# Miniprotein binders against q9bqp7, part 232

Target 1, 240 residues: q9bqp7
Amino acid sequence: VPQNWFPIFNPERSDKPNASDPSVPLKIPLQRNVIPSVTRVLQQTMTKQQVFLLERWKQRMILELGEDGFKEYTSNVFLQGKRFHEALESILSPQETLKERDENLLKSGYIESVQHILKDVSGVRALESAVQHETLNYIGLLDCVAEYQGKLCVIDWKTSEKPKPFIQSTFDNPLQVVAYMGAMNHDTNYSFQVQCGLIVVAYKDGSPAHPHFMDAELCSQYWTKWLLRLEEYTEKKKNQ
Short names: E, the ipSAE of ESMFold2; O, the ipSAE of OpenDDE; V2, 0.75 times the mean of E and O plus 0.25 times the DockQ between their complexes.

## First folded at step 17 (miniprotein)

Design yh10 (at its last look DockQ between E and O 0.89; V2 from the best seeds 0.75)
Fold by ESMFold2, look of step 17:
Structure yh10 (fold): chain B 240 residues (1-240), chain A 94 residues (1-94)
Amino acid sequence: as target 1 above (240 residues)
Amino acid sequence: SREELWERIFELIEEGDYEEALRLLREYIEKYPDNPLALYIVADLLFDMGRPEEARKVLERAKELAEETGDPDLIEYVELLERLIERLLEELKK
């Protein structure tokens, strides 16, 4: 149980976007801060089991591929993820046309994989936008805020080489989503709040992406887990 | 508690005391025989100890259980170790 529980939703804020909001999605710039990012908190609070498995996996991959082979593998995975996010931001931006986009950026298995999801996405409110929880003192960069099948969601896009049909297979991704939600809901740069989350796992071969919808109740459950991770991080830095 | 047992197992592995880590893992598996993670770690240690035939047998059971639970990362770990074990076994034939 967290020692300092704080609500994920803001009772002073509307559950629905203001009708007067600009039609251009928000893109709040990430400012240089001394406060921790969501991804930093999660990386620094992995369990001993998670750390062990990751380190053994690295050792085994290096044994299989060699050190140079492993570096190339991880570099390629990283670049594929970057290209995927760049393509999605371009596709979802109202200010761009297909001729202004790199055609090679739009031709990928990952983009094909998410097409059926994108048909259900509308009302884009934010893209690649910074969030800050002013009370709990953490920051993040969310991928997208939009309606999915009529529900306003924080949407997180992930690439994967292997199927992840269940939400528990996405590890810390639900914590990342709810941390962004909590930050956005208490960030003065935003005039509205979000009660739902969506994790979309896209596949390199173009097979249909898996959407993992998180309703308000599920988000609240993961929010409690996020608060524990943030508390753990704070205690570790306090003792360093 | 189970958390304290796992903490001790990971400490022993970090110290290089694989025989004692295996002893604790086998006691855990007797109590919880359907845990694919514990079986995977046993196979992983046996591989490092130069006992690949024993590692392969344990890993086959770990693979069956991991596929039943649908844990994609554990399945990846199992498949990677399986490839390494088969490579070592093939080299030992020569």
Scores: ipSAE 0.646, ipTM 0.907, lowest interface PAE 1.0, mean pLDDT 86
Fold by OpenDDE base, look of step 17:
Structure yh10 (fold): chain B 240 residues (1-240), chain A 94 residues (1-94)
Amino acid sequence: as target 1 above (240 residues)
Amino acid sequence: SREELWERIFELIEEGDYEEALRLLREYIEKYPDNPLALYIVADLLFDMGRPEEARKVLERAKELAEETGDPDLIEYVELLERLIERLLEELKK
């Protein structure tokens, strides 16, 4: 049980969008400060087993590709992910704000992969927007807040070359999603609340993406795990 | 505890004491058969020890079990190691 328990949901916020919600998705810039990001917390609180496996994988990849080859591989993976997020932001943004859509960004297997999910996405509230949890003292940049099949969700887009049909195979992504939810629900820059999460795993070959929907109950379960990771991070930093 | 055993195994690997790490892993596998992760680590250590034929045999079983569990990350690790083992075996035949 977390020592510093804090609710994921804010009882003072209504799930109903205020009629005054801007038609334009929120895009709050991330301020670089001393506050740890969700990603940093998760990375620094990985288990010894997880760290070990990743290090071994890295060593084996370097043996296969060479050092320069591995750097190139890592750079390409990062670039593909970035391009995918940029393309999604362009697609989900209102048409009036659409800079000249680089048609080349839209011609990816990843974009093809998510087409069936995008059909169920509506009511975009935020895109690439910063969230801050003032009490728990962490920040993050969420990909999207929108309605998925009529339910308001924090949506996190992931790229994969391999099938991830189960939410368990998405590693710490569920923790990331609930961390963003909890922060947003208590961030004064947002007037609304989210109760659901969605992880979408897009595939390079254009095969149908896997949606991993997280209801309020599942989000609450992962929120407890997130709080434990945050406490572990805080303790590690005090001992440094 | 199971966790303490794994911690000790990882420490031994970091220290380069692969023989003792393998001994502990074998004891673990005897108690918990059909653990694809443990088998993968055994194969990985055997590969580092220059024992690719033994590594291949262990990895075959790890691969089967990993595919049954459907863990995509472990499958990726197994497939990568498999390619490395095969490459090494081919080099040794020359």
Scores: ipSAE 0.774, ipTM 0.941, lowest interface PAE 0.6, mean pLDDT 91
ESMFold2 (binder alone), look of step 17: mean pLDDT 82; pTM 0.775

Design yh11 (at its last fold request DockQ between E and O 0.52; V2 from the best seeds 0.67)
Fold by OpenDDE base, look of step 17:
Structure yh11 (fold): chain B 240 residues (1-240), chain A 94 residues (1-94)
Amino acid sequence: as target 1 above (240 residues)
Amino acid sequence: SREELWERIFELIEKGDYEEALALLREYIEKYPDNPLALYIVADLLFDMGRPEEARKYLERAKELAKKTGDPDLIEYVELLERLIERLLEELKK
C-alpha cells in the first residue's frame, strides 16, 4: 500500500463537460521545471530485471547493426513515432486549425492501422497537452483526451513493429496513462475529469491497431502501482 | 528468496562471473524448467562465453516457451540472439 495515498479521481469535478467547454481542444504547453515527468519516474524506477534485459538487448542490437547502425535505428524509431503523433494531432484537430495537411504524413502504415479506432473517437478535449499533479509533484504530456465509444478517455498512441494484443505486453504504458489521468483530474487547468484510459498500439504494416481499453476499476488498480513507483522515485532522490 | 537469487545472478553477471551465474541459473532452471527468461539469459551468457552451440540449445527452448507465453519483447530478444548465434556459428565454420 502506498504511504502517500492520493485518489486518481477528483470527487469535486463533474464527469459532464461544462456546456461552456471550448470547441477547440486544449493544448497546454509543457513547462520545463525541476518537477519530474511521468516518463522520468517510470524510467528511473524500472526493476533490475527490466534494466538488465534492455541493456542486453541494446548490446545485441549493436552487435547486429554496429554502433552507427543502432544509432540510426533508434533515430528512425523516434522519428516514426514523432511523425505518427503529428499526423494524429492533425487528424484530430479541428479543420479550421489544420495547417496544410502534409499528405505525406497521412500516408503511413501506422495511420492506416488506427483508422478503425479513429472511427470510434469523438469529442476531442485535449491534444498534446501538459498535465501537472501539484500535490504529488509530477508532470506529463498527454497525447489525447477524447471520447472512445462514448467514454471520455486519456488516449495514448503507441507505435510498434510487434503485435501487442494484450495490455500486459504494453510494459509501463498503463502506468503512464493513469499517471496522466490522475494529474489531469487534479490539474486546475482542466475543468473536467476522465475515468477511463485507452492505449492504442499502431502497427507499421497497416494491420489493425490493438485498442487496450482501461475502465475505472482497472485504472484504479494501475494507479496504486503508479503511486508505488512515484514513492520509489522520491525515496531514491532523497538518498542521492 | 527468488528475488534474492535473481539479484545475486545479476550481480555476478555484472562482475563478469559468468560461470557462477550459470551455475545458479542452471539450478533455477532445474526447479523452474518452463521459465523462458531464465533460458534466454543462459543462452545469452553462453553466447558471450563463446559457446554458441550450447547457447542455441537453450535458446530454442526459450523461443518455444516465449511464443507460448506471447511476450513480444522476449520473443524479439530471442530472435535477435538467434540471428547472432547463427552468424557466429557460420563464422566459426570458415
Scores: ipSAE 0.783, ipTM 0.941, lowest interface PAE 0.6, mean pLDDT 91
Fold by ESMFold2, look of step 20:
Structure yh11 (fold): chain B 240 residues (1-240), chain A 94 residues (1-94)
Amino acid sequence: as target 1 above (240 residues)
Amino acid sequence: SREELWERIFELIEKGDYEEALALLREYIEKYPDNPLALYIVADLLFDMGRPEEARKYLERAKELAKKTGDPDLIEYVELLERLIERLLEELKK
């Protein structure tokens, strides 16, 4: 149990949009900040087991591919993820820019993989938008806030070369989603709140993506785990 | 506790005290024989110690158990180490 509990939802805030809210999705810019990001907190609070396994995996991949081969492998994985997020932002944006969309960006197995999910997504309210939890002192950059099958969600898009049909296979991704949700619900840049989360795992070969829906109760359970990770991070920094 | 035992095992590995870590891991495996992670870590240490035939035996058992539990990351780690062990054993034949 966290020592300094804080609620994920804001009781003073409606989950219904105000009639005067903008029609275009919010995109709050991420700024350099001394407070930690969600991903930094999660990276700095991995268990010794997780650190060992990751470092050994890296060493074994280098043995198999060589150092240059591994560098190219990781660079390609990063580029594919970046292109995937760029394509999704373009697809979900309501307005065409003056420059043409890059059609090569839309030609990927990952985009094919999510097509059945995208037809259930509507009411996009935020894309690639910064969130800050001023009380708990952390920031993040969420991928998307939209309705999925009629439920307003923080949606996180992930690429994977391997199947992840169960939410526990996504490791820290549920913590990432609820951390963004809690920050957004207590960020003055947003006039509404979100009670649900969605993790979408897309596959390189175009196989149907796996959606992992998180209702409010499940989000609250993961929120408790996020608070423990944030608390651990804070204690480590006091001892540095 | 199990948590304290794992912390000690990883501390020994970080120091490079692999024989001591192996002793604790073998004791753990005797008590919890259906844990594929412990078997994998034994194989990983034995591979680094230049004992690939022994590593292969532990890794074969880890592979069976990991596939039963359906842990995709551990399966990936096991299969990667298996390829490296087999490559080393093939090179040693030459």
Scores: ipSAE 0.669, ipTM 0.914, lowest interface PAE 0.9, mean pLDDT 85
ESMFold2, look of step 17: ipSAE 0.665; ipTM 0.914
ESMFold2 (binder alone), look of step 17: mean pLDDT 83; pTM 0.792
ESMFold2 (binder alone), look of step 20: mean pLDDT 83; pTM 0.794
OpenDDE base, look of step 20: ipSAE 0.782; ipTM 0.941
ESMFold2, fold request of step 21: ipSAE 0.663, 0.573, 0.648; ipTM 0.916, 0.898, 0.911
ESMFold2 (binder alone), fold request of step 21: mean pLDDT 83, 83, 83; pTM 0.793, 0.787, 0.792
OpenDDE base, fold request of step 21: ipSAE 0.780, 0.782, 0.782; ipTM 0.941, 0.941, 0.941

Design yh12 (at its last look DockQ between E and O 0.54; V2 from the best seeds 0.66)
Fold by ESMFold2, look of step 17:
Structure yh12 (fold): chain B 240 residues (1-240), chain A 94 residues (1-94)
Amino acid sequence: as target 1 above (240 residues)
Amino acid sequence: SREELWERIFELIEKGDYEEALRLLREYIEKYPDNPLALYIVADLLFDMGRPEEARKVLERAKELAKKTGDPDLIEWVELLERLIERLLEELKK
């Protein structure tokens, strides 16, 4: 169990945004600083098994594709993910104008994959927005805060080139979501809190995306695991 | 505990003692025969050790079990290693 337990929810904050809240989604800029990011914490606290499997996968891909082929593969995957997030931000932003560049991104298989999910998404409160947990002292950049089927969620969008998750993302996806949630709930830039999470895995071939809903109870369970990872990171930092 | 056993296995792999790592992995598999990840790691080590025919046989079992679990990551790793093993076996024929 964590030595320094801290609640994921803020009892002094409402989970119901006021009707007078701005209609434009929040986009707090991310600043690079000494405070560790969620992704840094998770990367620095991977288990030996996770590290082994990732390193062997990389070695095997390089054996199959060659060094240049693997570099091209990873660059292409990164670019597709970046364009997917850009397209989603444009689609979900009420003030974005449609452009020819956006038209090309809208033809993506990943965008086709999430269409059925987007029908259930409304009330967008934040997009690509920085969060900071002022007490636990970590920072992140969440993808989206919106209602999914009537429940306000921190939503994380994931791409998969095939209808299967990539290993380095599946272990830590729920931890990422709850870390962002906890940070947002204790960040003075936000006047409301969120108690649910959603992970959406989109597929390159346009197959229907898989939503993974996390209710408050499940979020609390993963929050405990996140606190352990943050403690582990802090202990490693003291030893460096 | 299972965690301590896996930690020991990975320590042995890091030190290059693949034969002892394989021995521990085979003992684990006898106790937990429905674990396709352990079989995959055995096949991966055998491939690195230049024993591709043994790796292929173990990997065939890992593939069958991985399909039953429906684990898409493990299936991807198994299929990648399978392609590499078959390539090496074809090279050895020539």
Scores: ipSAE 0.664, ipTM 0.913, lowest interface PAE 1.0, mean pLDDT 85
Fold by OpenDDE base, look of step 17:
Structure yh12 (fold): chain B 240 residues (1-240), chain A 94 residues (1-94)
Amino acid sequence: as target 1 above (240 residues)
Amino acid sequence: SREELWERIFELIEKGDYEEALRLLREYIEKYPDNPLALYIVADLLFDMGRPEEARKVLERAKELAKKTGDPDLIEWVELLERLIERLLEELKK
């Protein structure tokens, strides 16, 4: 049990969107402060096994591709992910704010992959928006808050060249999602709360994306794990 | 504990004591014969030790088990190592 337990859900917030919710998705800029990001917390609290396996993989990739080849590979993966997120933001943004849709951004296998998921996405509340948990002292940038099949979710979009049919194959992504949920639910910049998470794994070849839905119960389970990771991070920082 | 054993194995690998690491991994595999990750690590160490033929044999079993578990990351790692082993074996034949 976490020593510093904090609820993921805010009992003071209603699940009902206030009628005054702006029709435009929220886009709160991320302030780069001394406050750790969710990503930083997760990276600094990986298990020895995870660190070992990733390092071995990196060494093998460098052996296959060379150092420059591996750098190029990493850069391409990052760029593809970035372009995909930009395309999704453009698609999910209201038409009036649509800058000239770079048609080239929309012609990707990843975008094709998520089409069936996008059909079930509605009621976009936030896009690429910063969240801060003031009490637990962490920040994050969430991809999307929207209704998926009628349930309000924090949606996290992931790109993969390989099938990830199981949520367990998404590593710390469930922790990231619940961290964003917990922060948003307690961030004063947001008037509503979320009870569900969704991880969408998009594929480069355009094959149907895998949606990993997280109900409130599953979110609560991962929230406990997130709190433990956050405590571990805090302890490590006190000892440096 | 299982965790303590893995920590010790990782420490040994980091120190370059691959023989002792392999011994501990083999003992682990005797207890848990259907662990594809352990088999993968054994194959990976054998590869680093310049024993690619032995690595290939171990990796074949790791690959079969990895496919059964459906772990895409482990499958990727196995396939990468497989390509590296084959490349090394081809180089040794020249």
Scores: ipSAE 0.748, ipTM 0.932, lowest interface PAE 0.6, mean pLDDT 91
ESMFold2 (binder alone), look of step 17: mean pLDDT 83; pTM 0.793

Design yh13 (at its last look DockQ between E and O 0.89; V2 from the best seeds 0.74)
Fold by OpenDDE base, look of step 17:
Structure yh13 (fold): chain B 240 residues (1-240), chain A 94 residues (1-94)
Amino acid sequence: as target 1 above (240 residues)
Amino acid sequence: SREELWERIFELIEKGDYEEALRLLREYIEKYPDNPLALYIVADLLFDMGRPEEARKVLERAKELAKKTGDPDLIEYVEMLERLIERLLEELKK
C-alpha cells in the first residue's frame, strides 16, 4: 500500500465537458523544470529483471548489428515513432489548424494500422499537452485526450514491429497512462476529468492496431502501482 | 524467497560469476521447469561463456515455451539469441 495515497480521480471535477470547452484541442507546452517526468520515474524504478533483460537485449543487438548498426536502428525507431505522432496530431487536429499535411507522413503502415481505431475517436480535447500533478510533484506530456467509443480517454499511441495483443505486453505503458490521467485530473489547466485510458499499439506493416482499453477499475489498479513507483523514485532520490 | 533468489542470481551475473548464477538457475528450473525466462537466461549466460552448443539445446526448450506463453518480447529475445548462436557455431566450424 502506498504511504502517500492520492486519488486518481478528482471528485470536484465533472466528467461532463463544460459547454465553454474550446473547440480547439488543448496544447499546453511542457516546461522543463526540476520536476521529474513520468518517463523518468518509470525508467529509474524498473525492476532488476527488467533492467537486466533490456541490457542483455541491447548487448545482443549490438552483437548482431554492430555498434553503428544499432545506433542507426535506434535512430530509425525513434524517427518512425516521432513521425507517427506528428501524423496523428495532424489527423486529429481541427482542419483549420492543419498546416499543409505532408502527405508523405500519412502514407505509413502505422497510420494504416490505426485507421479502424481513428473511426472510433471523436471529441478531441487535448493533443501533445503537458500535465502536472502539483501535489505528487511529477509532470508528463500526454499524446491525446479524446472520446473512444463514446468514453473520454487518455490515449497513448505506441509503435511496434511485434504483435502486442495483451495489455501485459505493453510493459509500463499502463502506468504511464494512469500517471497522465491522475495528473490531468488534478491539473488546474484542465477543466474536465478522464476516467478511462487507451493504449493503441500500431504496427509497421499496416496490420490492424491493438486497442487496450482501460476502464476506471483497471485504471485504479494501475494507479496504485504507479504511486508505489513514484514513492520508490522519491526514496531513491533522497538517498542520493 | 523466489524474489531473493532472483536478486542473488542477478547480482552474481553483474559480478561476472556466471558459474554460480547457472547453478542457482538450474536449481530454480528444477523447481519450475516450465519457466521460459529462466531457460533463456541460462542459454544467454552459456553463450557468453563460449558454450554455444549447450546454449542452443537450452534455448530450443526456451523457444518452445516462450511461443506457448505468447510473450512477444521473450520470443524476440530468444530468436535473436538463436541467430547469434547459429552464427557463432558456423564460425567455429570454419
Scores: ipSAE 0.737, ipTM 0.928, lowest interface PAE 0.7, mean pLDDT 91
Fold by ESMFold2, look of step 17:
Structure yh13 (fold): chain B 240 residues (1-240), chain A 94 residues (1-94)
Amino acid sequence: as target 1 above (240 residues)
Amino acid sequence: SREELWERIFELIEKGDYEEALRLLREYIEKYPDNPLALYIVADLLFDMGRPEEARKVLERAKELAKKTGDPDLIEYVEMLERLIERLLEELKK
């Protein structure tokens, strides 16, 4: 249990129950801050087991592919993820004013993989937007805030080479989602609250993506775990 | 406790005391013989210690169990280590 529990929802921002959807999604720019990002906190608080498995995986990949082969592999994985997120932002933007669109962004297997999910996404309120938790002092860059099957969610898009049919297979992804949710709910740039999350795992071969819906109860469970990770991070930096 | 045993095992691995880590892992596996992660870690240590034939034997059981669990990351780890073990054993035949 965290020593200093803090609520994920900000009741003071619940004063606008009928706020209409904006015609253009929010895109708050990321500021150069000294406060930690969600991904930094998660990276710095991995368990000894996760550190071991990651280090052995890297060593074994280098043995198998060679140093240059491993660098190429990791570069390609990063590029695929970047292109996927760029394509999704373009698809979900209601403003079709882009003059230069890479049509190869739209032809990827990952985009094919998510088509059935995108049909259930509506009411896009934010895309690639910065969030800051003004009390707990952490930042993030969330992928999307939109309705999924009628429920407003923080949506996180992931690419994967391997099937992830259960939320347990997504490891720290639920923590990332609830951390963004808490930050958005306590950020003065946002006039609305979100209680649900969605992790969408897309596949390179175009196989149907797996949606992992997180209702308020599940979000609350992961929020507690996020607070523990943030406490651990803070204690490590206090001892630096 | 179970958590304390795992913490000690990873501490020993970090220090490079693989023989003591293996002793504790074998104690764990005696209590929990169908744990594919524990078996994978044993095989991984044996491979690093230059004992690939022993690693192969342990990994066969880990592979069987990992496939039953459907854990895609563990399956990848097992299959990659298997390829590396077979490569080493083939090289040693020369």
Scores: ipSAE 0.635, ipTM 0.902, lowest interface PAE 1.2, mean pLDDT 85
ESMFold2 (binder alone), look of step 17: mean pLDDT 82; pTM 0.783

Design yh14 (at its last look DockQ between E and O 0.86; V2 from the best seeds 0.73)
Fold by ESMFold2, look of step 17:
Structure yh14 (fold): chain B 240 residues (1-240), chain A 94 residues (1-94)
Amino acid sequence: as target 1 above (240 residues)
Amino acid sequence: SREELWERIFELIEKGDYEEALRLLREYIEKYPDNPLALYIVADLLFDMGRPEEARKVLERAKELAKKTGDPDLIEYVELMERLIERLLEELKK
């Protein structure tokens, strides 16, 4: 149980966008802040088991590939993820529709993998947009806010070379989504709120992506876990 | 408690005291025999200790349990370790 519980939803805010909202999706720039990001909080509060497994995996990969081979592997994985997010922002941005798209950017198994999901995505409200929780003092950069099958969601796009058919296999990803939701719902740059989340895991080979929908109840359950991680992070920094 | 036992196990591994870490892991596995993570860690330690035939046997059990849980990260760890064990066993035949 968090010592400083705070609600994920803002009862003083509608889940419907203001009719005067711009037709172009929001893209709030990330500000230089001393407050922690969601990803920093999660990385700094990994369990000892998570840290051990990650470090041993790195050691074993280096043993298999060599140090230079491992550096090349990780660089390629990061580049693929970056290109995937750039492609999705381009595909979902109405202003990018006016340009012939870079074929190399769009030639990806990951993009093929999400095509069936994109057919169910509409009403894009934000893309690659900063969020800040004004009270809990953390920031993030969310991938997308849009309707998925008629429900307004914070949508997080992930790449994977391995199938992740269950939300439990995405470990900290649900925490990341609800942290962004909570921040957006209490960020004065946004006039609306979101009550649902979606994690989309795309695959390198083009296999159909797995959508992991999170309704309001599930989001509230993960929100409690996020608050514990944020509290743990704050306590660690207080002791440094 | 489970949490305290795991912290002690990771302390021992960090210090390189793999024999004592294995003893505690085996005690844990007696209590919780269907934990693929604990079995994977045993195989990982046995591999580093130069006991690849024992590591392979434990890893086979870890692999079966990991497939039942559907944990893709653990499955990746197991498959990577399997490749490394087979390479070491092949080298030892030479």
Scores: ipSAE 0.611, ipTM 0.893, lowest interface PAE 1.1, mean pLDDT 85
Fold by OpenDDE base, look of step 17:
Structure yh14 (fold): chain B 240 residues (1-240), chain A 94 residues (1-94)
Amino acid sequence: as target 1 above (240 residues)
Amino acid sequence: SREELWERIFELIEKGDYEEALRLLREYIEKYPDNPLALYIVADLLFDMGRPEEARKVLERAKELAKKTGDPDLIEYVELMERLIERLLEELKK
């Protein structure tokens, strides 16, 4: 049980969008400060086993590809992910704000992969927007807040070359999503609340993406795990 | 505890004491024979020890179990190790 329990949901906020919600998705810039990001917290609180496996994988990849080959591989993976997020932001943004859609960004297997999910996405509230949890003292940049099949969700888009049909296969992504939810629900820059999460795993070959929907109950379960990771991070920093 | 055993195994690997790490892993596998992760680590260590044929045999079992569990990351790790082992075996035949 977390020592510093804090609710994921804010009882003072309504799930109903205020009629005054701007038609334009929120895009709050991330301020670089001393506050740890969700990603940093998760990375620094990985288990010894997880760290070991990743390090071994890296070493073996370098053996296969060479050092330069591995750097190129890592750079390509990062670039593909970035391009995918940029394309999604362009697609989900209102048409009036659409800079000249680089048609080349839209012609990816990843974009093809998510088409069936995008059909169920509506009511975009935020895109690439910063969230801050003032009390728990962490920040993050969420990909999207929108309605998925009529339910308001924090949506996190992931790229994979491998099938991830189960939410358990998404590693710490569920923790990331609930961390963003909890922060947003208590961030004064947002007037609304989210109760659901969605992880979408897009595939390079254009095969149908896997949606991993997280209801309020599942989000609450992962929120407890997130709080424990945050406490572990805080304790590690005090001992440094 | 299971956790303490894993901690000890990782400490031994970090120190380069692969023989003792393998002994503990084998004991672990005897208790938990259907653990693809443990088998993968055994294969990985055997590879580093210059024992690629033994690594291949262990990895085959790890691969089968990993596919049954559906862990995509472990499957990737296994497949990578498989390619490395095959490459090494081919080099040794020359």
Scores: ipSAE 0.760, ipTM 0.935, lowest interface PAE 0.6, mean pLDDT 91
ESMFold2 (binder alone), look of step 17: mean pLDDT 79; pTM 0.733

